# Ledger of designs, part 19: VH-VL binders against COP9 signalosome complex subunit 3 (csn3)

Target 1, 171 residues: COP9 signalosome complex subunit 3 (csn3), of Dictyostelium discoideum (Social amoeba) (q54e53r186to356)
Amino acid sequence: AFKKYKKAIEAFKFVITAPASALSAITVEAYKKYLIVYLIQFGSVQHFPKCTPAVVQRNIKSHCKPYTEFVQSFSNGNINDIMNKASSGAEFFQKDSNWGLVKLSIKSTYRRNIKKLTQTFMTLSINDIAEKVSLPKAKAEQFVLKMIEEGEIFATINQKDGMVTFDECFE
Short names: E, the ipSAE of ESMFold2; O, the ipSAE of OpenDDE; V2, 0.75 times the mean of E and O plus 0.25 times the DockQ between their complexes.

## First folded at step 17 (VH-VL; framework fv_ustekinumab)

Design i1 (from j4 with heavy chain D57E; at its last read DockQ between E and O 0.93; V2 from the best seeds 0.88)
Fold by ESMFold2, look of step 17:
Structure i1 (fold): chain C 171 residues (1-171), chain A 120 residues (1-120), chain B 107 residues (1-107)
Amino acid sequence: as target 1 above (171 residues)
Amino acid sequence: EVQLVQSGAEVKKPGESLKISCKGSGYTFTDYWLGWVRQMPGKGLDWIGIIYPGDSETYYSPSFQGQVTMSVDKSITTAYLQWNSLKASDTAMYYCARLDLFDYGYFDYWGQGTLVTVSS
Amino acid sequence: DIQMTQSPSSLSASVGDRVTITCRASQGIRNYLAWYQQKPEKAPKSLIYDASSLQSGVPSRFSGSGSGTDFTLTISSLQPEDFATYYCQQYNDYPLTFGQGTKLEIK
């Protein structure tokens, strides 16, 4: 569940902000996950929690370079830059067993971008949605269907022509 | 290093059941879709479907819907392709393959193939 | 279903030749096209994705181009190890579909 990410973020903050005289491996691991999970939950970047020790702030970035570069790519919201940074860092994320989290952050971005389209248009085809969010048609359709099922957007899909009509909340 | 190791060749008669396997290693098995592709002797490639080991979500090609069953056992990082009743037309090489980094739909790593021969 | 048609079906060429293989989709697929190489008795190997992006470890003599419905794979100077069958594959829509293949043989 999404409420689980907020609890996870607080746990990572606890580790990162603990008093320290030196940078620990536990802190490095917590920071890597913190960056990605914060991005999933909020869609934005907070590089350091409040009260992060100075020794951590000074020393941690050299251990987390692919992560900080990846999350920084979200600052301008350009999906192409995000995908490029994810791809260039993929080996590091996979070695850390964090590739799944990186993919979830990218999926969150697609969901946000699709939701923004519902605020701008009354009707779009699945092809139009796919093109605007830079996805294969099959994947765009899967996102739209799941978002309707989960109540994230309110829409009706005409299966014959692939037109999606965005509705106001019925309830 | 990513590896997909498939079970050995099979010789079967029409009407028999069969379950072939594909064991993934060198990557987080539950992070990637896994697909099955058929190649009939001397022919091209046919997509059978894809399965997500994380939750067993599946998409089948219409040509194979109801003809085969895909499944996974994530505790041993193994995927399966299963027939309840083989036909002679099922004679082919069967590949498992991992979907691309971003799950868009192309295959970046392939198993060595399992030859299935169905004859009387 | 999106049909993928390759041409030629078979091609004979010499080491050092430039080779072009074409692939046509029955409807637009934007850039969602991959190319594979398959040698006899072996699994396919990914060469190109996104129509023109080389997979890691693929020699630079391979290149892809095109968008929409018409795509090409070019090998700028054939090497002995390039004699194989080549397949295109679209991944814009389900079912995922392959071209029928182009067999590249030594003259």
Scores: ipSAE 0.803, ipTM 0.915, lowest interface PAE 0.5, mean pLDDT 91
Fold by OpenDDE, fold request of step 19:
Order: structure tokens, then C-alpha cells, then sequence
Structure i1 (fold): chain C 171 residues (1-171), chain A 120 residues (1-120), chain B 107 residues (1-107)
């Protein structure tokens, strides 16, 4: 997964930093995806790649307002703000066929937040995890299970009582 | 416009197999979970399960686990619900429905329903 | 499983009336509660999500409230097109479960 997004980011950077005398539609679309994929990969905001032409920097923001606002909402660290901006811009993201990417970026945030819990607590119930990360219980459980499966976290779930024990990583 | 169009009414005998369909349009089919809901005649709504067309991940209600199978053909943006051996008790209206924008678990768009009648 | 119980099962009202339907969850579901409207021989329609958020295109006379285990759907002024069956649904945990429905009939 890490390699996948890294390659995509490089591809978008290639398009965005291409010499240009004017802003193109392709550059705009690439930048939209760049912002979201970068967020997925690094969990931080990135405005412009290095060597972005000045003409692109001056004109591209007006075409990407829903995206820039969405990405900026991640800097606040408030999941509600992120969800609000996602909802507000949903029509634009869907029109651009980028809604899937937007959801992935949101999922990545939830996963990061769950991972942070493993660094603070030794054990939590699925309900507690769900409340702390602001998810339905079932969704939180899905995330935890997937993260365990993918080796993103080390944990065991007791299906009888819903208790999650975070295991120590000896690696 | 988001639309879910389901296949037509079915009349079957007990023991027969059946596969009904739900075609999605007006949105990116692989970006949203689809659910199936049963409504027996004159009764309420029963959740059957959900399926993610992107990778065919599924969650079934325990009451329907092993009784039906959900599948998708994303190339034609179509979801399926199938029975290997129908029972008279399977007589009901079956709805497909799209999960919400963030896949939390409520349904924002619904198909028109497929009436399945199983009688000897 | 989380059981959803609606009250009442049926209700008669007149146009212009204020109508209240309640939904109780057998355990806490926070605000993960949706309301649907179903007219005869039609598919359900989404009305409310997250307990109190109005679905796009739904008239403002519809409102939802509640958190935890007790929820309410309110129609401030009943219109002729509002006579239908209403369902609540929790999506905090699997399996997803619906209330048994409330049939709103014309008085």
C-alpha cells in the first residue's frame, strides 16, 4: 500500500511540475488527486511540489477550493471538521470521481487515530475505541480487524466481550 | 442521478434456485457499499447484509448467513442476491440499497424492490 | 443484537397535526440512528441520519432528536403526503436492525 501511493504521488508531481505557460485541465486534476493521495500517504498537508511552475501556483487554487479546504481541515486534527468539509465538497469530489480517494483519506485518519490508542493503552473495548475515534462500533471493529490483519497494529480481540488487547511489538 | 434498478418479480417453487439483480448508476459503483433488505408481506424491514463492490467484502446478518449469497459484477455495476434452494418462507420483497456517503451503515438510496414469491 | 422498539405501532392523525414517533434501542447506540419513510408499494426513503440530521430534499417539518437509547421523529405539521409507515434503524453495531415500524394513518 505504501508503494502504491508513493508511485501515484510521483506521477502526479510529474504532471504538476511539467513546464507550462498556462494552467491546464490535466494539471488541475492531477493536483486534486495529489493533495488527497499525499494526505493518505503522509497524513499531512502538502500544497505544491517543488519546481511547480509559477503560472500553475498562481492560478490552480481557484480551481481546487473544495480540495484545499478539505486537506486543510486535517491540520486541525478534528475529525468532525474533516467530515464537515468532506460533506460540503462531496458533490465536487464525486463529480471528479475522487470520492473514493476522499473516503480513503478519511479512513487513513481513523486508522492513525486507532494506532495512537495502541501507544497509550494496553487494553480497550471495541466500544471504547469506537467512542474515542468517533465511529460506529461495527466500523471501529472492522478497522481494528483490518489493521491487525495488515500488521499495522499488534492486537488480539476477544469476540465474547469485545475487549482488545494491544500486544507489545518486539521487533 | 443515483439510481438502483432491480430485476423483475419472480415466481418460484420450493427447492428452486434464484438470482436477482440490482444495477447501480449515477455514481461510482465501486465507491459505495450496497445492502440488501428483506420485507416479508405486511411486515417490517430485515437487514440481510452488505457488500462492497470494490473488493466483494461482505457482511451478513447472522439470520441470513448461509441462506443467501451476495455478489457483484462491477464491470456492469450490478449486485446480485441468490438462493440455492428457495423456501416458501423466502416469499418477500427484496430491496437493494446504497450505504451512506461515509459507509456508516444507513441507506440513502433504495432500489424499487424485487418481489419473490415461493409457493408449491 | 440490538433491538429497536418503536412506539406507537400505529397512529391516526389529521393534516396539520404535530406527530411524534419514538424509537428505543436495547443498548446505547450514541447518535447512529436513521429514520425512513415507506409508502404503500414503494421502497423506503431516507429521512433522518445521525439521529437529527435531515436528509437532502426532506422537508423541514421532519426532525429527529435523541441520543443513547431514546430517539424521536417529529413531524411538526402533518401533510397529506406524510401518511406512511416509518422505520428507525440503528447502525452502531451489526447486525443492522430496524424498528418494527409505525404506521401513520389519516384520521
Amino acid sequence: as target 1 above (171 residues)
Amino acid sequence: EVQLVQSGAEVKKPGESLKISCKGSGYTFTDYWLGWVRQMPGKGLDWIGIIYPGDSETYYSPSFQGQVTMSVDKSITTAYLQWNSLKASDTAMYYCARLDLFDYGYFDYWGQGTLVTVSS
Amino acid sequence: DIQMTQSPSSLSASVGDRVTITCRASQGIRNYLAWYQQKPEKAPKSLIYDASSLQSGVPSRFSGSGSGTDFTLTISSLQPEDFATYYCQQYNDYPLTFGQGTKLEIK
Scores: ipSAE 0.919, ipTM 0.959, lowest interface PAE 0.4, mean pLDDT 96
ESMFold2 (binder alone), look of step 17: mean pLDDT 93; pTM 0.944
OpenDDE, look of step 17: ipSAE 0.908; ipTM 0.953
ESMFold2, fold request of step 19: ipSAE 0.795, 0.774, 0.792; ipTM 0.918, 0.903, 0.918
ESMFold2 (binder alone), fold request of step 19: mean pLDDT 92, 92, 93; pTM 0.943, 0.941, 0.943
OpenDDE, fold request of step 19: ipSAE 0.919, 0.918; ipTM 0.959, 0.959
ESMFold2, last read: ipSAE 0.791, 0.799, 0.803; ipTM 0.915, 0.916, 0.919
ESMFold2 (binder alone), last read: mean pLDDT 92, 92, 92; pTM 0.940, 0.942, 0.938
OpenDDE, last read: ipSAE 0.919, 0.918, 0.919; ipTM 0.959, 0.959, 0.959

Design i2 (from i1 with heavy chain L101F; at its last look DockQ between E and O 0.86; V2 from the best seeds 0.85)
Fold by ESMFold2, look of step 17:
Structure i2 (fold): chain C 171 residues (1-171), chain A 120 residues (1-120), chain B 107 residues (1-107)
Amino acid sequence: as target 1 above (171 residues)
Amino acid sequence: EVQLVQSGAEVKKPGESLKISCKGSGYTFTDYWLGWVRQMPGKGLDWIGIIYPGDSETYYSPSFQGQVTMSVDKSITTAYLQWNSLKASDTAMYYCARLDFFDYGYFDYWGQGTLVTVSS
Amino acid sequence: DIQMTQSPSSLSASVGDRVTITCRASQGIRNYLAWYQQKPEKAPKSLIYDASSLQSGVPSRFSGSGSGTDFTLTISSLQPEDFATYYCQQYNDYPLTFGQGTKLEIK
């Protein structure tokens, strides 16, 4: 379903786009969460919502540097860079109580990448999936099983050879 | 400072129950898996299992499935390992250890260990 | 289960020596291997993850290499605090498994 983070994003946009003569702490906090939650929801980055005040656009990035660098790392698709940017900003994310959101954004990217594989291939082994998404085999299996149980993907796993067969959605 | 503080040494008899603890501090307890590792005297390291404090999801090594129970109380940032009926072969040092942030499967921080001695 | 075999099981060395410890997996594990150091009466300490990545705060004299099934830990110039037992651990598949250990002693 599409209800996951859309309401939260609209609330953050409301705070970020409010008329302002100076940058507020509330706006900075909303922007930090907006960047990560938008990434979780859409798998892409929209740096500024429509109608963001010029004073906010001009001043906010210097207050949110670990966040903008982290979300930018997803544009390269290099898992090592993503992990390095998360680690480099860890103290900032932890102080802001946003470390859990950082972890969730990384997990949501793995789920998105696995879902793309179901749309490209009819069958893949668990090991093939793990290699393609850069996960240990055990973790790739956990993602696949959980995604099947939650109805996010439609597949069966042959335990004998570890092959995953992707099914089409009903009608 | 990330810290895992385990409960003190235990001396028990075969057949007795036991619950040992591991208290995490200096990090968000629900953001990381926590694991248990056994080290028998003079031996190497054996993985017991991992638990996710956020929802109590568990994975046990087949060697330990049904022999121990892992649990958490996230309100006091504490994990537990428990036996219903100890055996002499349970004599060992038991470590709790935090899994890496990315859930890949290596342990980045370790508790000091709890020595469990089971003898007549 | 993936068995991890370390070599040697023990060795003696002097301060300043270059030391190499190997770890072999019974199946391919790509680069999902960690190294730990354990001193007597102390908990293990993480040294290396992803076969070659140095954990924060670990001296640069430690290095790791390898992929697939064959891995090495190297200590370039042995220091007095490096005498310990070293373990490799694979995390490609469950159960997570450790090597049997390599005890590094002073000559």
Scores: ipSAE 0.799, ipTM 0.912, lowest interface PAE 0.5, mean pLDDT 90
Fold by OpenDDE, look of step 17:
Structure i2 (fold): chain C 171 residues (1-171), chain A 120 residues (1-120), chain B 107 residues (1-107)
Amino acid sequence: as target 1 above (171 residues)
Amino acid sequence: EVQLVQSGAEVKKPGESLKISCKGSGYTFTDYWLGWVRQMPGKGLDWIGIIYPGDSETYYSPSFQGQVTMSVDKSITTAYLQWNSLKASDTAMYYCARLDFFDYGYFDYWGQGTLVTVSS
Amino acid sequence: DIQMTQSPSSLSASVGDRVTITCRASQGIRNYLAWYQQKPEKAPKSLIYDASSLQSGVPSRFSGSGSGTDFTLTISSLQPEDFATYYCQQYNDYPLTFGQGTKLEIK
């Protein structure tokens, strides 16, 4: 599920690393999307692709401050900091029609955090999962169900008491 | 500016079908959940359900499950709430509302409401 | 289902008064509580989310507090435009549920 943006990342890299004598609007937009999509796929921060022209590196940051700050917030792993930077930059992300991508990057973080729980616990209630990943119970349940459906985690939910049992996977 | 514009008031008879609409604008329609809320005359607010326009994922209140159907037409950024057979008890104001920008579950923007009157 | 109970159901106050409305959840909802204002023949308006966060454009005289099961909406100095019905809503679990409302009337 996390690798479905590989093609997009390559396309953005192509644009960002194209030879240039000056910064273009297309390059700026590509870089904004690149930063977010890279987080979605890899869960880590990447500032510039290899071979990014020097002129682009020198000038692009002033056009992408909300994005760079948002991406940087993932470095400390604090979901509240991520949410704060997303909120602070919301106007810019929405203006650029990138709010959907921002939300996806945040969702990917929740999925990773839920997956980590499966590695440390044998069973948890949905309430416990929700509390541990800082989500409403209903949203945590949605994530768990979707992750099970997509094969991202192996688990069963007892609908009567909300207990989630994580199954062992030998992959 | 975010806006939700709902269709006009409806006067129907029991047994008739009805489909009311809610058009979103000023934001990316497919990036936000939309919800429907019922308010019977002189009463409080009742959650009907939510729908994600991106893939039409839905969650209904148990009280409204099977009683109404939510749908969307992404091409015109419009959400719908429909009844196959209206009852007198369906008389109410119906609001569409956008779910918060982090999809937690509160509503940050509301339509103006559609009054539905069902009487013999 | 999580039941939300507001208190009082109705309240009379004067301009300039400090007004407090409470909302109690039947079970713990952490801070996933929103407050709405609804004027007659108008749609609800979002005031507070996450129990204490002020919605953009809402006057600072409005504030929310609480966590777990007990929540409070406070208007520090009531203005003429604040006379309306107020609703709390939990969004910790489905179905989403609202309080029965508190009607704030002019004394």
Scores: ipSAE 0.895, ipTM 0.951, lowest interface PAE 0.4, mean pLDDT 95
ESMFold2 (binder alone), look of step 17: mean pLDDT 93; pTM 0.946

Design i3 (from i1 with heavy chain L101M; at its last fold request DockQ between E and O 0.91; V2 from the best seeds 0.88)
Fold by OpenDDE, fold request of step 19:
Structure i3 (fold): chain C 171 residues (1-171), chain A 120 residues (1-120), chain B 107 residues (1-107)
Amino acid sequence: as target 1 above (171 residues)
Amino acid sequence: EVQLVQSGAEVKKPGESLKISCKGSGYTFTDYWLGWVRQMPGKGLDWIGIIYPGDSETYYSPSFQGQVTMSVDKSITTAYLQWNSLKASDTAMYYCARLDMFDYGYFDYWGQGTLVTVSS
Amino acid sequence: DIQMTQSPSSLSASVGDRVTITCRASQGIRNYLAWYQQKPEKAPKSLIYDASSLQSGVPSRFSGSGSGTDFTLTISSLQPEDFATYYCQQYNDYPLTFGQGTKLEIK
């Protein structure tokens, strides 16, 4: 999964850093996706790739305001702020066919937050996890199961009582 | 405009197979979960399950697990609900509905419904 | 499974009335509760989500409140087009479950 996003990021960088005398629509669209995919991959905000033409840097922000605001909301570490910015910009993201990417970025944040829990707790109920990461119980459980399946976390779930035990990684 | 258009009413006999459809438009079909809800005549709403058109991930209500099958053809932005062998008790209105934008679990848009009548 | 119980099952009211419908969950669902309106021979329509958030396009006379196990749908001033059946739905846990419905009829 990580390899997929790396390739995409490089492709977007190629477009964004291409020599240009003026800002193009393709560059704008590439930058929008770049911001979100970069966030998914690294969990941090990246404004411009290295070697971005000056003309692009000066003009592109005015075309990407919903995206830049959304990405910036991740710096605060507040999921409610992220959701608010996603909702506020939803029309733009959907119009650009980037809503799926936005959702993936939000999911990545939930996954990171769940992973952090595994570093501080030995055991938690699904309900506790859900409350701590601000998700419905069913959704939290889906995330945990998927993360276990993908090897992102090491844990076992007792389906009878909903208790999750985080296993020690010996690797 | 987001729209979910379902196939027409069906009249079947017990034991027959059936596949009804729900076509989504006005949004990116693969970015939203779709659900199916049953409403028996004069009764309330029963959740059947949800399916993600992007990868066909599914969740069924235990009451409907093994009784129906959800599927999608994303190339034509269409979801399906099928029975292998209908029962008289399957007589109901069936709604497809789009899950909310954050996939929490409520339905923001609904199809017009498909009436399924199963009688001997 | 989480059972959703609405009260009352049926209600008669007049135009202009304040109407309150309650929904109780058998266990805590925090604020993951939605309300729907269904008119005869029509599909349900989303009214409220997250217990108190108004769906886009829904009149402001509709409001939702509550958290945990007890929830309320309120229509501040009933309009002729509001006579319908209303359903609550929890989405905290699977299976997703609906209340049995409240039929709001004209008095």
Scores: ipSAE 0.919, ipTM 0.959, lowest interface PAE 0.4, mean pLDDT 96
Fold by ESMFold2, look of step 18:
Structure i3 (fold): chain C 171 residues (1-171), chain A 120 residues (1-120), chain B 107 residues (1-107)
Amino acid sequence: as target 1 above (171 residues)
Amino acid sequence: EVQLVQSGAEVKKPGESLKISCKGSGYTFTDYWLGWVRQMPGKGLDWIGIIYPGDSETYYSPSFQGQVTMSVDKSITTAYLQWNSLKASDTAMYYCARLDMFDYGYFDYWGQGTLVTVSS
Amino acid sequence: DIQMTQSPSSLSASVGDRVTITCRASQGIRNYLAWYQQKPEKAPKSLIYDASSLQSGVPSRFSGSGSGTDFTLTISSLQPEDFATYYCQQYNDYPLTFGQGTKLEIK
């Protein structure tokens, strides 16, 4: 399950680990996508795939600086640093047609952070959730509603007062 | 460069239908929400709603829910605002505008506007 | 709905003056407040987001401050091109709402 990006990750691994005497443009493009898709799938900072050629490991990070800085911000930065790195690299991500993937990785992080709140609290207002995950109230509500609809969390929302009650294990 | 180019001014009678357009260029159309804003003559700005071209998800202001329809044709990077039956009170300037890069809710680029005049 | 109230509705000033425009929200919106400039018969232009962050290409004479319910836009030294109508907009909650506008006129 775990999920829809596994085939893409394996395809990118195939390109990155191919025997090489020099760094190719195809390898650089595969690595850029690999970093972000790995982050979406696993929520962790990427290591090189097993069997990555030494020439690739030595040379690729300087070609992917906005990407490596962005993914690194997830491991040791706060939400503001993540947004700053996304903003700083936006031109590069857009030129590469990868801005959509970057936004998906940020969205995945919000979902993980909201999920963690359901494991810590029995009830929170939408305002509380929004403040804790650094979103506008309207956007936090949209995340919560979609996560309930998709079965990612089990909760009920009282629309009148905006209180969210988290349930365990069943509807 | 980012551009939002809107269709030309319209003069209509009450009861007629209308569909105005907003063509985006210079950016990936499906990566950003697009919004519609009304400005009545001599008045301020009213939010109509936002639409996501990637999947056509919409949010309407309660004031406009059921009054207009937003849609998109992503193959030609164009968004639409549509009325089935115009009223004289629909006379206004209509702007399309792109939502900020993080989808928080402010508009970073605006179209030139489409003046809609509805008179009997 | 969150009502946004601007003050003053109209303001006359001279080139070189410092002006302040106030925007108040009917309930807390944290820092989710933007400012726009609109010249006659033109589309609005984004000036400030997150209450205090300048949009790219906006002159540094523009500044924003505030959090919660009370916000200000300041122009430190007016230039001829700054005479326009200014709008605040909250984006904490739906519907997105704008202030009624402040018209900045030449004295």
Scores: ipSAE 0.810, ipTM 0.914, lowest interface PAE 0.5, mean pLDDT 90
ESMFold2, look of step 17: ipSAE 0.805; ipTM 0.911
ESMFold2 (binder alone), look of step 17: mean pLDDT 92; pTM 0.941
OpenDDE, look of step 17: ipSAE 0.914; ipTM 0.956
ESMFold2 (binder alone), look of step 18: mean pLDDT 93; pTM 0.943
OpenDDE, look of step 18: ipSAE 0.913; ipTM 0.955
ESMFold2, fold request of step 19: ipSAE 0.806, 0.805, 0.804; ipTM 0.917, 0.919, 0.917
ESMFold2 (binder alone), fold request of step 19: mean pLDDT 93, 93, 92; pTM 0.944, 0.944, 0.941
OpenDDE, fold request of step 19: ipSAE 0.919, 0.918; ipTM 0.959, 0.959

Design i4 (from i1 with light chain N31K; at its last look DockQ between E and O 0.92; V2 from the best seeds 0.87)
Fold by OpenDDE, look of step 17:
Structure i4 (fold): chain C 171 residues (1-171), chain A 120 residues (1-120), chain B 107 residues (1-107)
Amino acid sequence: as target 1 above (171 residues)
Amino acid sequence: EVQLVQSGAEVKKPGESLKISCKGSGYTFTDYWLGWVRQMPGKGLDWIGIIYPGDSETYYSPSFQGQVTMSVDKSITTAYLQWNSLKASDTAMYYCARLDLFDYGYFDYWGQGTLVTVSS
Amino acid sequence: DIQMTQSPSSLSASVGDRVTITCRASQGIRKYLAWYQQKPEKAPKSLIYDASSLQSGVPSRFSGSGSGTDFTLTISSLQPEDFATYYCQQYNDYPLTFGQGTKLEIK
């Protein structure tokens, strides 16, 4: 599921690294999306693509402060910090029509955290999963079900007691 | 500014069908869940269900499962709640509401409500 | 289903009073509780989320506290515009459920 953003990242990199004598509005918008989509794809922080023009590097940050702060919050690995920065910059992200992408980046983090649990535990209750990833029980269950459906994890949920059994798989 | 504008009051008879609407504006319609809440006259709030306009994923309260249908028309940023056969007990105020920024499950913006009256 | 029980169902107070409303969940909901205000013939308005976080634009005289099963909404100094019905709502599990409401009336 994470691989579908590879093409988008390449397209944004193309725009951001294009030769330039001045910062353009298109470059700024591309960079904003690049930062978020990169998080979705790789789960790590990336500030500038290689070969970004110096003029762009010097001037673009002042236009993307909410984005850079949001991206930086992922380096700490604290979901609360991520949520706080997302909330603080929500109005700005929404004005740019990038709130959907921001939410996707946050969701990708929850998915990664849930997937990590499958590598550590054989069984967990939905409640335990929810607590460990800092989600409401209903939302955690939605994530687990969706991840099972999409083949991101291999697990079975007992709907009677809410117990999740993680199945072994060959990756 | 985020706004949810609902259709006008309805007066219907038992057995009739009804479809009420909720139009969202001031935000990206497909990025937020929408919910429906019932409030019977002089009573509290009852959760009906939520729908994600992006892909029409739905969750219904067991009390309303099979009794109503939620849908959306993304092209006009409008959500719908419909009955195939109204009952007198369906008389209530119906609110649409946007789910919170992170889709946790509380409602941050509400429509003005649609009053539905079902009587013989 | 998670049942939400508010206390009291109604109370009378005066302008300037400190008012506290409680909400109890039938099972643990951690911090996933919201508070709403509803005035007559109006839609509910969001006040508090995540038990203690103040919704944008809501006066600071409103505050929420609690976790697990017991929660409180406090108005530090009641204003004339605060007379309304208040609802708690859990969003830890489906179905989402509301308290029965607390009607705050002028004494």
Scores: ipSAE 0.910, ipTM 0.955, lowest interface PAE 0.4, mean pLDDT 95
Fold by ESMFold2, look of step 17:
Structure i4 (fold): chain C 171 residues (1-171), chain A 120 residues (1-120), chain B 107 residues (1-107)
Amino acid sequence: as target 1 above (171 residues)
Amino acid sequence: EVQLVQSGAEVKKPGESLKISCKGSGYTFTDYWLGWVRQMPGKGLDWIGIIYPGDSETYYSPSFQGQVTMSVDKSITTAYLQWNSLKASDTAMYYCARLDLFDYGYFDYWGQGTLVTVSS
Amino acid sequence: DIQMTQSPSSLSASVGDRVTITCRASQGIRKYLAWYQQKPEKAPKSLIYDASSLQSGVPSRFSGSGSGTDFTLTISSLQPEDFATYYCQQYNDYPLTFGQGTKLEIK
């Protein structure tokens, strides 16, 4: 396991997959969080845990529409589409106290996109990175610096010209 | 209803310390960066910095680095701006403001301002 | 630092007039520009973000355009409540910087 989100995912799965004859409010709340936390942990989309009761599968999407639309945007769109869906659903996510989780899933997507750049390019400016991942320059720089500090990428930043040189990790 | 309520006007002498506050309500305080902006009398707007209530991470404008301290008490959803030694040139209106939905860098909600007057 | 230069510094106009205010960045900021309105003794109010996107609740007579270094704010038919000072702000790079302001006054 890479992060503590695995424990949270298993707890949500427990609620979602419990035997049921009808859709409960507790199941709806668990599913909302499950969808977002799964994206954070794995970077992929999975709408239902295995063994989800049929009654839940039939009825839950209409109760979680902003969440399912947001998650779907990861399968069917680029970062701009993801941001549009997040913005369109923002009021609902905030009312549910889940906006923080949505922002974390977006941050994790930016980190994955930046990491892909280290696999394709030997060097890029901060401006190049920002443009390629659709961020303000200041935010792209923050992501790069934090990713270096946390050992997620291996890179050197030339402070004078803002050029980033990507190094390989050898283990 | 998102609100940022700032502490009242202050009249101080040069060399005194000061801590002004900004209390956020109507939203999840730890979900958004909070910024401070100065407006000197009859002048435009100067960015002081931003702080993240979740972990107190900060970014200061070079013009203000070392001259003020931003801090947060997230248990009471309150941000602070603090001077150890005020100067007459610190006389200004000080606004707190919440960063936009995605933390890109524009401010979507503003406090009413705190007027700080520093004179002998 | 990215310097933001507004033009004009002051403007006189009548109710019903079309008004344009310009903002120039000292280097490219792509779309990362916001516009604010500030009335005397009041906090600024967000009008436009991402150069051209209207903030919720802002009247459609306000519009923004531009990218890169050159930006405009347009008020298509000036109303009495629009007499204020207008500021642009870039958020592409730190430090975040504002234009010096454009005061819009009754003619």
Scores: ipSAE 0.795, ipTM 0.909, lowest interface PAE 0.5, mean pLDDT 90
ESMFold2 (binder alone), look of step 17: mean pLDDT 93; pTM 0.941

